# VH-VL binders against Lactate racemization regulatory protein (larR): the designs that were tried, part 1

No score or structure here was measured in a lab: all are predicted.

Target 1, 221 residues: Lactate racemization regulatory protein (larR), of Lactiplantibacillus plantarum (f9uss8)
Amino acid sequence: MVLTDIEYLLSYLEAHHVPTIKKKRHTYLTYHGLAEHYTYVLKDGIIKNSIILQDGREYNLSYIAKPDVISLLRDEVSRSTDQPFNVRIESEYATFYQVNRVAFWKYVNSTPELQNYVKNYYRKKLSENILRLQRMVMNGKKGAICAFIYSLVDLFGRKVNEGILIDFVVTNDDIAGFCGISSRSSVNRMLKELRTDGVITVKNHKFIIQDVSYLLDQIAN
Below, numbering starts at 1 at the first letter of every chain, in headers, positions and changes, except where a header shows other numbers; Kabat numbers aren't used for antibody chains.
F, E and O stand for the ipSAE by ESMFold2-Fast, ESMFold2 and OpenDDE, each averaged over both directions (binder to target, target to binder). V2 = 0.75 x the mean of E and O + 0.25 x the DockQ between their complexes.
[cut] marks letters that were taken out.
The coordinates of atoms that the task and the answers printed are left out; those that the model quotes come from them. Centres of patches stay.

## First folded at step 1 (VH-VL)

Design e7
Fold by OpenDDE, look of step 8:
Structure e7 (fold): chain C 221 residues (1-221), chain A 122 residues (1-122), chain B 111 residues (1-111)
Amino acid sequence: as target 1 above (221 residues)
Amino acid sequence: EVQLVESGGGLVQPGRSLRLSCAASGFTFDDYAMNWVRQAPGKGLEWVSGISWNSGSISYADSVQGRFTISRDNGKNSLYLQMNSLRAEDTALYFCAKDSYYEYGSGYFDYWGQGTMVTVSS
Amino acid sequence: QSELTQPRSVSGSPGQSVTISCTGTSSDVGGYNYVHWYQQHPGKAPKLLISDVSKRPSGVPDRFSGSKSGNTASLTISGLQAEDEADYYCSSYTSSSTYYVFGTGTDVTVL
């Protein structure tokens, strides 16, 4: 069996007996601005990357819901070891490999498969951030919400009779943070509009997308 | 604790009817789709029918389509299977299975009853 | 066609590892990560063992693991124990219908 790049990484970490840590829901793995000497690889669970400003505002960046390296923004030669963002656990539990940063890069530099993983990692993250930027800048508030909801399909989407279930609870605050919306009431209003228009339904605090086309139209330039 | 208790099974002749019931407890019944799965003696599992949380969506296996009717009463936390025109091949242990989602089809069965035996024989 | 293909039986000694394959199509196992495994002891109801290819519900030992490649999902039982002797069924969501599709089942024997 040919392993994917991430599978290879996981197997490598396991083979080298890299320690794991398990964290509970809504605890933080790392905090923005604090020194961090480890590279973390998500083994299992769901996490949210975000930036929390001094004024208390939180900007949500992304969910990670499958095995992946949490961040590669700091390399082996970086002088700064400050964590670039907050990592909060969103699943009941999340398990991480905890790898010394320097050791991690030694692994990468000595293994073509891991080099390829890193290459693809940056490509993927760049693409995701470009899309995020477009979402926030070009679509307005409602469009941003639509784009966000649509983006959840790849992460948490399941086909159901009524449409596409987003099999993950996303709070209105989370949505606000992802979309750069400061007004909670605005998010509520826009979601209500989407519900009223038959675009989405909510059951057990989860979205069901009933009209994907509508979402796409709202995010179209 | 989640509990599913099936009832209504028995011995019947071909062509007859039975109505199975499943009493559910320990969870919010109307938040989940419910399913019937059957197992013939010494055989594997076969999905029979599913019903969404609000009965808005219903489906049947081809083998029972037109003969069986699934229904639910959320006020009574009960699932039902009306089986008409029973055949020998319908002989099986019938399990009530809780879906992990409110819509059937994309979830898994996280809880099962002990089953009720239906025997169709001349 | 209406079932996922599993080996009829698999056996191993205590402490050994055994793997059960579940082969489907691109419309089910290969198309989605909605493969689930159930364990059934004789005379008992099935029990959820693995969900969504590799997720263990609470109470399931870590010696049970799931994976998928292409149209084939696999259940691996490491450190085989006597209590693991049971029938195992895979299931998958399928896009070809609204039904759940089950595997043919595998009898695991501990020697």
Scores: ipSAE 0.000, ipTM 0.522, lowest interface PAE 10.1, mean pLDDT 90
Fold by ESMFold2, look of step 3:
Structure e7 (fold): chain C 221 residues (1-221), chain A 122 residues (1-122), chain B 111 residues (1-111)
Amino acid sequence: as target 1 above (221 residues)
Amino acid sequence: EVQLVESGGGLVQPGRSLRLSCAASGFTFDDYAMNWVRQAPGKGLEWVSGISWNSGSISYADSVQGRFTISRDNGKNSLYLQMNSLRAEDTALYFCAKDSYYEYGSGYFDYWGQGTMVTVSS
Amino acid sequence: QSELTQPRSVSGSPGQSVTISCTGTSSDVGGYNYVHWYQQHPGKAPKLLISDVSKRPSGVPDRFSGSKSGNTASLTISGLQAEDEADYYCSSYTSSSTYYVFGTGTDVTVL
């Protein structure tokens, strides 16, 4: 079988003895605006991208839950770049390849398969950023929560007898941060409405989506 | 076959200078960080300095900071250590070590030279 | 004066197991999995024995194993043989200004 682009990248990094680092849940790999000399590639685990504002509020941007490069948003030649967001570990552990930024681009520019990975990476990230913009401009807080929950299906969803299980614990604080909602009580109220309407249920601290059509209708708004 | 050959050691008086060289062959030199490690007679290993694959990052042990300068010439596959203001405490066998990684620190040293002896004595 | 602490010496009879500890801090052994072990016979350059806590390079006998718990890494030599008589050094990445640190070294004697 032919290796996917990401499988090729991972095997390439292993063959070049690229070291890994391991980080525990709720520690940070990097911070928004911090100068960084490395490109990180998620090997396994789940991370969350966010920005922490000067007033201490955290706005959550996205999860990365499959192997992928954390960010390629800066030029190809600089020794270091400012990181575009905070990266926090959300799984019990996450493992990253740690690649010098200039060396990473040297590898890419000499290897057609890695060039294809980078081209596909940018297309994927553009699509993901469009989705994030839609969530940020949703009309109403309940619509934003519905869009966020639906977005978790591709990342963590699996079919179970009761519906679609989101096989990952997402707290109300995290939801508030993804949806731009200032209080947990507002998130609690809206989640209760969704439970009462039969849209979701909660089992073992995880969401089960019971009415996907409802969520999809909210995204169309 | 990977080879690292150090040279430039010798007997010198305190306060003098020496320049160590390490000639590398058998691998793509500019894909890897390089390190100097020393071992005083009868003592353990002490990391002295490291330099990234492109000279973009350089660091020194506190004991040599400001007196030693590491450099590399990727066109000549060579690593250097300029050692100024030598002290008796710098007496050691100096090893050239290939890092497994393009940055020093996180990688392991998979190839070592046989070392060049530096003796600082009056 | 960042050094990883190792016992000065360890001895064992052929076939016995010996364990060498390498103790650091949360800034090095405890914080990262970039812990490596080297073997050095008299008059020779060091040789890589274990990388990344527990990874055994090709050509290293499986009687050598590594592990880590908290701020302490361990090298175990099971089935000790005469050729294992040597000095053993651990090393680690550190977030200090030096970025790399060796242990104090352990002299292994086979009785």
Scores: ipSAE 0.000, ipTM 0.489, lowest interface PAE 14.9, mean pLDDT 86
Fold by ESMFold2, look of step 8:
Structure e7 (fold): chain C 221 residues (1-221), chain A 122 residues (1-122), chain B 111 residues (1-111)
Amino acid sequence: as target 1 above (221 residues)
Amino acid sequence: EVQLVESGGGLVQPGRSLRLSCAASGFTFDDYAMNWVRQAPGKGLEWVSGISWNSGSISYADSVQGRFTISRDNGKNSLYLQMNSLRAEDTALYFCAKDSYYEYGSGYFDYWGQGTMVTVSS
Amino acid sequence: QSELTQPRSVSGSPGQSVTISCTGTSSDVGGYNYVHWYQQHPGKAPKLLISDVSKRPSGVPDRFSGSKSGNTASLTISGLQAEDEADYYCSSYTSSSTYYVFGTGTDVTVL
C-alpha cells in the first residue's frame, strides 16, 4: 500500500528496467576524482565511502548498509561528474542499479515522490555530516571511538542476551580510519579499556555493547 | 620476560588421547587471545586452534574439528589442547603462541613456546 | 582448505635482493591488512618478522620489508646475509570460519 521513499525509488527503477551490476567484496565501484556518467543506487550489500589522505591513509566517511543512492553531490544537468569519494564493497557482494546520470535527474524532476526522496536524502546526509563533524572536533580519540561504536547500532545493531550485538565485522583499520586515528595500537588500547570497563565485549569477532550509557557519557554533547 | 612452556606431548597409539598444556608468564594472560600451531616433521606451519581472551570465541582448523578442544584457565595463566581420536597425521611439534590482540585472527603471534612433540604411531 | 600460496624456495647471493610472494584471495590477503611474516631457523621456534603488511618490530633489520598488491603480499630481503637462510611463512586473517591461515612456507637459501 504505502511505500517508503526508498521503496518507491527501487520500484520505479525496476519498472523502468534499469540494469544492475554486481561487485565483489573489497573491489571498488568508484574512485575519488574519476569522472562518472552513472548514478548508482545500492540494491543490496554493504559499502564504505572513503578518501585517501595526503599521507596515504584511508579516511573513512560512512557505511551504506541499506538501499540508498550512493551520491547526489553534483548538478542536475552535467553528463558526468567527479566522484566525491571511493566506494568499496564490504559485504561478500553488493548489487547496484546503474542509471544514466541525466536520465536519473529527468526521472526525479518529473516525479514528485522521487523529488521527496531527494529532499529527504539531503536532509539525512546533512544531519549525518553535522554529527560526524561534532565527533571529530568535540571528542578525544576515546570519545571518537565511543561515538563511532554507538553509530553502528543503527546500522548493524541487534538485541542478544549479552547486550547489543553489532552484527558486522568492523576491523581495527576501519575504526582507525573512521575516527581519524593513525595508529592501530592506539585503537587496540582504547578498545582494551572499554573491555576492561565492561562497556563492550567481543564474541565471534563482533562487538557486543554491554553498557550503552558509558558510550553516551564519553561523547561530547 | 614473556615465557610460554608447553608440556604433555609424547608417543601414543592411534585413536588415543593426549592433553597438552602451556604455562604462560611475563604478561597479562587474559588480555590476549592464544593459539595452537603445529608443524609436522619436515613440513610447514599449520594453525590448529585459537581462543579469545575470555573464551568467548573459539575456532579450529578443519583437520581437527570435532576431535580437539582448546581451553584456557585465566586464573592459572594456562592454555590447553585436549586431543582425542588421534591419527598418524596429527604427529607434529605443537607450539603455544601468544596473540598480539584479544581476539585471534587479525593479530600477529609475537611470542612462541619451544613446542611439545606429539607422535602418533602404533 | 585455506592455505596461502608461497614459492617452495628462493635463493640469492650475499648482498642481493630476494622477494617472497604470498598469494591468497579477496577474503584474506586482498581484503585485510592483517598479513604477517615469520622467520624460522632450523630447530627453532618461529619468530615474528613483519606485522600488518609492512610494520617492522623492534630488533628486525631494515633490510626486511613488506608490501601488498591485490591478493598478493610480498616480503623483500634487500641485502641478503648468511643468517637470513631460513624458512619464511606468511599468515593472514580470513573472513572464513577459521579466521586465520598460514602460507605454505618458503625456504630461503643464501648462495
Scores: ipSAE 0.000, ipTM 0.574, lowest interface PAE 12.5, mean pLDDT 86
Fold by OpenDDE, look of step 3:
Structure e7 (fold): chain C 221 residues (1-221), chain A 122 residues (1-122), chain B 111 residues (1-111)
Amino acid sequence: as target 1 above (221 residues)
Amino acid sequence: EVQLVESGGGLVQPGRSLRLSCAASGFTFDDYAMNWVRQAPGKGLEWVSGISWNSGSISYADSVQGRFTISRDNGKNSLYLQMNSLRAEDTALYFCAKDSYYEYGSGYFDYWGQGTMVTVSS
Amino acid sequence: QSELTQPRSVSGSPGQSVTISCTGTSSDVGGYNYVHWYQQHPGKAPKLLISDVSKRPSGVPDRFSGSKSGNTASLTISGLQAEDEADYYCSSYTSSSTYYVFGTGTDVTVL
């Protein structure tokens, strides 16, 4: 069996007995002080990464629900913006490999598979962010919300009788943060419209997508 | 001006039923979730039930689950709470509270009625 | 039906500052910015005082402020006035249930 790049990374980290840390839901992975010396790899759990703007607003970047080198993105964002990078745990627990930064890069530089992983990591992240930007710019606020909701299908979607359940609680503030919408009323209004039109419904504070086609039509690809 | 006016409270014996009403005005009623919040005499606030703007989502506190039924008539700008199998511990001032969102749960209550008193006593 | 923990009572002299804490968990106060504060005078309905941790509705004096750190939200009343004597309740969205959770309430007395 051929391992994927991320699987290879995980196996490598495990084989080298890299220490792990476990964080509880809605706590944050801190990058101050000692944390600056480490590269973090999500081993298990769900996280949300975001940046804090100078005015105090939070911009949500993504949910991550599979193993990933989360600190690579942090390093890039921090280098470019000097803004705080937050990683909030969304699952009951999340486990991270805490890799010495220098050691991590030594591993990467000495292992073609890891080099390939890092290369593909940046490519993927870049592509995802470009698409997000396009959707936000080209489709307006409603389109952005549609795109965001649709994006949750791959992460948390489960087929139910009524449609596709997004089996994850997403707050309106989260939506606003993902879509760059500052007006709560605007988000509320647009979500109401989607419900009115039978596109989505809400059960137990979770979205059920009833008309995926509608969402897709609102998304410029 | 936003107004919420509760009615239907009174004295009832345990096991009996009572229906509360809330008449809303001064805002677009069907844009917002509505909630019932109660306060026992000398006690704190307790959320009782919430209903989304179109009644698509409904929830109850565990203490009233199976006994109370929340409903709304958007055409009449009215919120209701059917209370069955009333207990002494249901004695409280019942407030109608406007939600800030179309769905209940994550919003805040920006407007409250004056409440209607429900007394359950043998 | 867990409640958020508030001090039973807080007191201060006119002109002083008082702070009311509201302690929850990572499933409510610590997990979201959906912490709200309500003021209730005796015999009156609650009134929204602070929304979303620190937002002040129109008509609420700027001497009322809200903040949050970890699992604890705080309401600060600066320049305490006689009319501030009331009960104060915090509330939060909670992911542990499908309803709002309120704090136990705090009686603020102006000495």
Scores: ipSAE 0.188, ipTM 0.750, lowest interface PAE 2.3, mean pLDDT 90

## First folded at step 3 (VH-VL; from e7 with heavy chain S100E, light chain D52E K55N)

Design f3
Fold by ESMFold2, look of step 5:
Structure f3 (fold): chain C 221 residues (1-221), chain A 122 residues (1-122), chain B 111 residues (1-111)
Amino acid sequence: as target 1 above (221 residues)
Amino acid sequence: EVQLVESGGGLVQPGRSLRLSCAASGFTFDDYAMNWVRQAPGKGLEWVSGISWNSGSISYADSVQGRFTISRDNGKNSLYLQMNSLRAEDTALYFCAKDEYYEYGSGYFDYWGQGTMVTVSS
Amino acid sequence: QSELTQPRSVSGSPGQSVTISCTGTSSDVGGYNYVHWYQQHPGKAPKLLISEVSNRPSGVPDRFSGSKSGNTASLTISGLQAEDEADYYCSSYTSSSTYYVFGTGTDVTVL
């Protein structure tokens, strides 16, 4: 059978009996800057990547809601093992394959399909980070909120009669952290503008996008 | 300036119903979530129910689920609590509380009414 | 319904400091900065005292301060005065239930 590169990775880990671990909501898998001897691969659940800035503020980078490699992918000879992000569980539970870092890279170095996964992983992450930086730098705060909400469609979006439901609860602090906004009142005001203009609505604590073109126009300025 | 005025409390027998109202003024009512909080005589605060700005999110404490119904009329700046199948343990002072946020839960209650007393006794 | 744990009572003499704890879990106090404090005098409605762990609304004396460490939030009253004799409640957002919970309440007595 023809497998996507992530499907191949997951089947490879299962075939090699790689152990799994399970973590509860709001606990941390890894912490920014602390040494880590394992590579983690998300099997099921939702996590949030973040960093703590030197002044103590938390800056949220992304959600991961589909199977993917979580931990820093350093090769077997790297001197630094520091984890680049805090990884917090946002679903009720999340399950991860836990692979010794050296063993993981032995698998990769001996398996062309896993080498392709890693190559595509880095290309994907680099592209995502460049786009994220462009959106944040080139947009005002309202544009950043629109870009963030739009980015949730691919992760949590589901078509409903009212529009596109973002089938995940995102808190006001999460929005502020993803958008680099220090004021809750500023986030509230911008969300109110979007609600008043018919761009979004909220049902059962979840966003429904009613005007995708408006969101895209705010991003593509 | 901001005022929340509760009404509709009273003495009732177990199994009966009451409807509480809260009239809001001094702020844009439909920008904010609204909540009911109760306090039994000599006891602590208990959150009862919350409703988002547009009624799109509604939640109840387990103790009242299925018996109480929260609603709002943004055209009349009013919050309501329909209380059915009342029990002695529902005896309390019921407060209307304004959330500072449009969804309940992550905000705080910046304004409270003085409450309306509900007594459920045989 | 879940409750946040507070001491039943604390007391102090005028001018002293008292601290009230509010203990929850990683799904509420430990996971979010949506922890708030309310003061309630006898026969009165509660009033917001501290929002979001440590913010004082306008008109709240600066002898009231808040902090958080781990799963425990704290309210400190420095320079205790007679009018501080009241009940104090913490509250928190929670993702594990109804999105909102109160603490059990603490009776502060000024000796």
Scores: ipSAE 0.042, ipTM 0.652, lowest interface PAE 7.7, mean pLDDT 86
Fold by OpenDDE, look of step 5:
Structure f3 (fold): chain C 221 residues (1-221), chain A 122 residues (1-122), chain B 111 residues (1-111)
Amino acid sequence: as target 1 above (221 residues)
Amino acid sequence: EVQLVESGGGLVQPGRSLRLSCAASGFTFDDYAMNWVRQAPGKGLEWVSGISWNSGSISYADSVQGRFTISRDNGKNSLYLQMNSLRAEDTALYFCAKDEYYEYGSGYFDYWGQGTMVTVSS
Amino acid sequence: QSELTQPRSVSGSPGQSVTISCTGTSSDVGGYNYVHWYQQHPGKAPKLLISEVSNRPSGVPDRFSGSKSGNTASLTISGLQAEDEADYYCSSYTSSSTYYVFGTGTDVTVL
């Protein structure tokens, strides 16, 4: 059986007895701006990356809900770097491999499979960021919300009788942070509109998408 | 204090063009959609056009579609309405209106300017 | 529909209650809770009076209230005062060709 690039990374980390750390929900793995000596790889759980703006607002960047490196944005030659994002645990628990930065890149540079992982990582992250930019720039606030909700399908979506269940609680504040919307009431209104239009429903604090086509129509392509 | 000040109105002949401006202050301009609403003399209110906070979404009334263009400059806290091919029926007081949650008409106008008068007459 | 239907005029004595109706269709008033009311005094800009059927903004007296049933929204002014003499407009989101639709307006006179 041929391992995927991420599976290879995980197997490599296990084989080398890389230590793991476990964090509880709504705790932070790292804080933006702090010096960091480790590269963290999500083993299990769900995390949210965010940044704090100069005005004190928090902007949510992404969820990571599958094993992956949480960030490779900094220079590989650096023994330490400032953490680019806040990393908050969103699941009950999250487990991480804690790899020394120098060691991590040594492994990458000596292993073609890991080099391939890193290459694919950057491609994926670039693509995600392009989509995020489109969501924020090319669409109105409603479009941004629609795009965000749609983006949750791949992460947390499960097909049910009523539609697609987003099997993860996303608060209106989270939505606001992901979409760059400063007003909670604005988010509430637009969500109400989507509910009224039969696009989404809310059950047990989770979204059910009933009209995916509507969401797609609201997204600039 | 929120302030909206319209300008650019005047007397024009049919077929001519006019550009209206609205200067906004007292709130974070780029957080909100903006709208134009007009009122013919002695008549009711008519929505004309709306634009989202980042200009990503724009809408027009059927009566002005293809003739009017709404735009905004967030750096200048300004809203504009380019009116082309003006008609007599376009004669009205034009209000700039702040829309708290404008997306496909779901919002309401919590602040209005005093309006600028546009008269189209031969 | 190009406009929502309102009575042309409503009148009452000081202290009385008056109600203004706003009738639309299932594509606007009846389909959504996005009905709003505006007050306009002569020679003045409109002012938001009620948002989303029944929400009263800060500064609006509690004698103003809104409701909706079916395709008809209603604005009630209780304890009518001289200062309430004005034009009143309802508006609604609509799923038709235009996103906003206003009512025909109602002239409220205090006798």
Scores: ipSAE 0.000, ipTM 0.522, lowest interface PAE 10.8, mean pLDDT 89

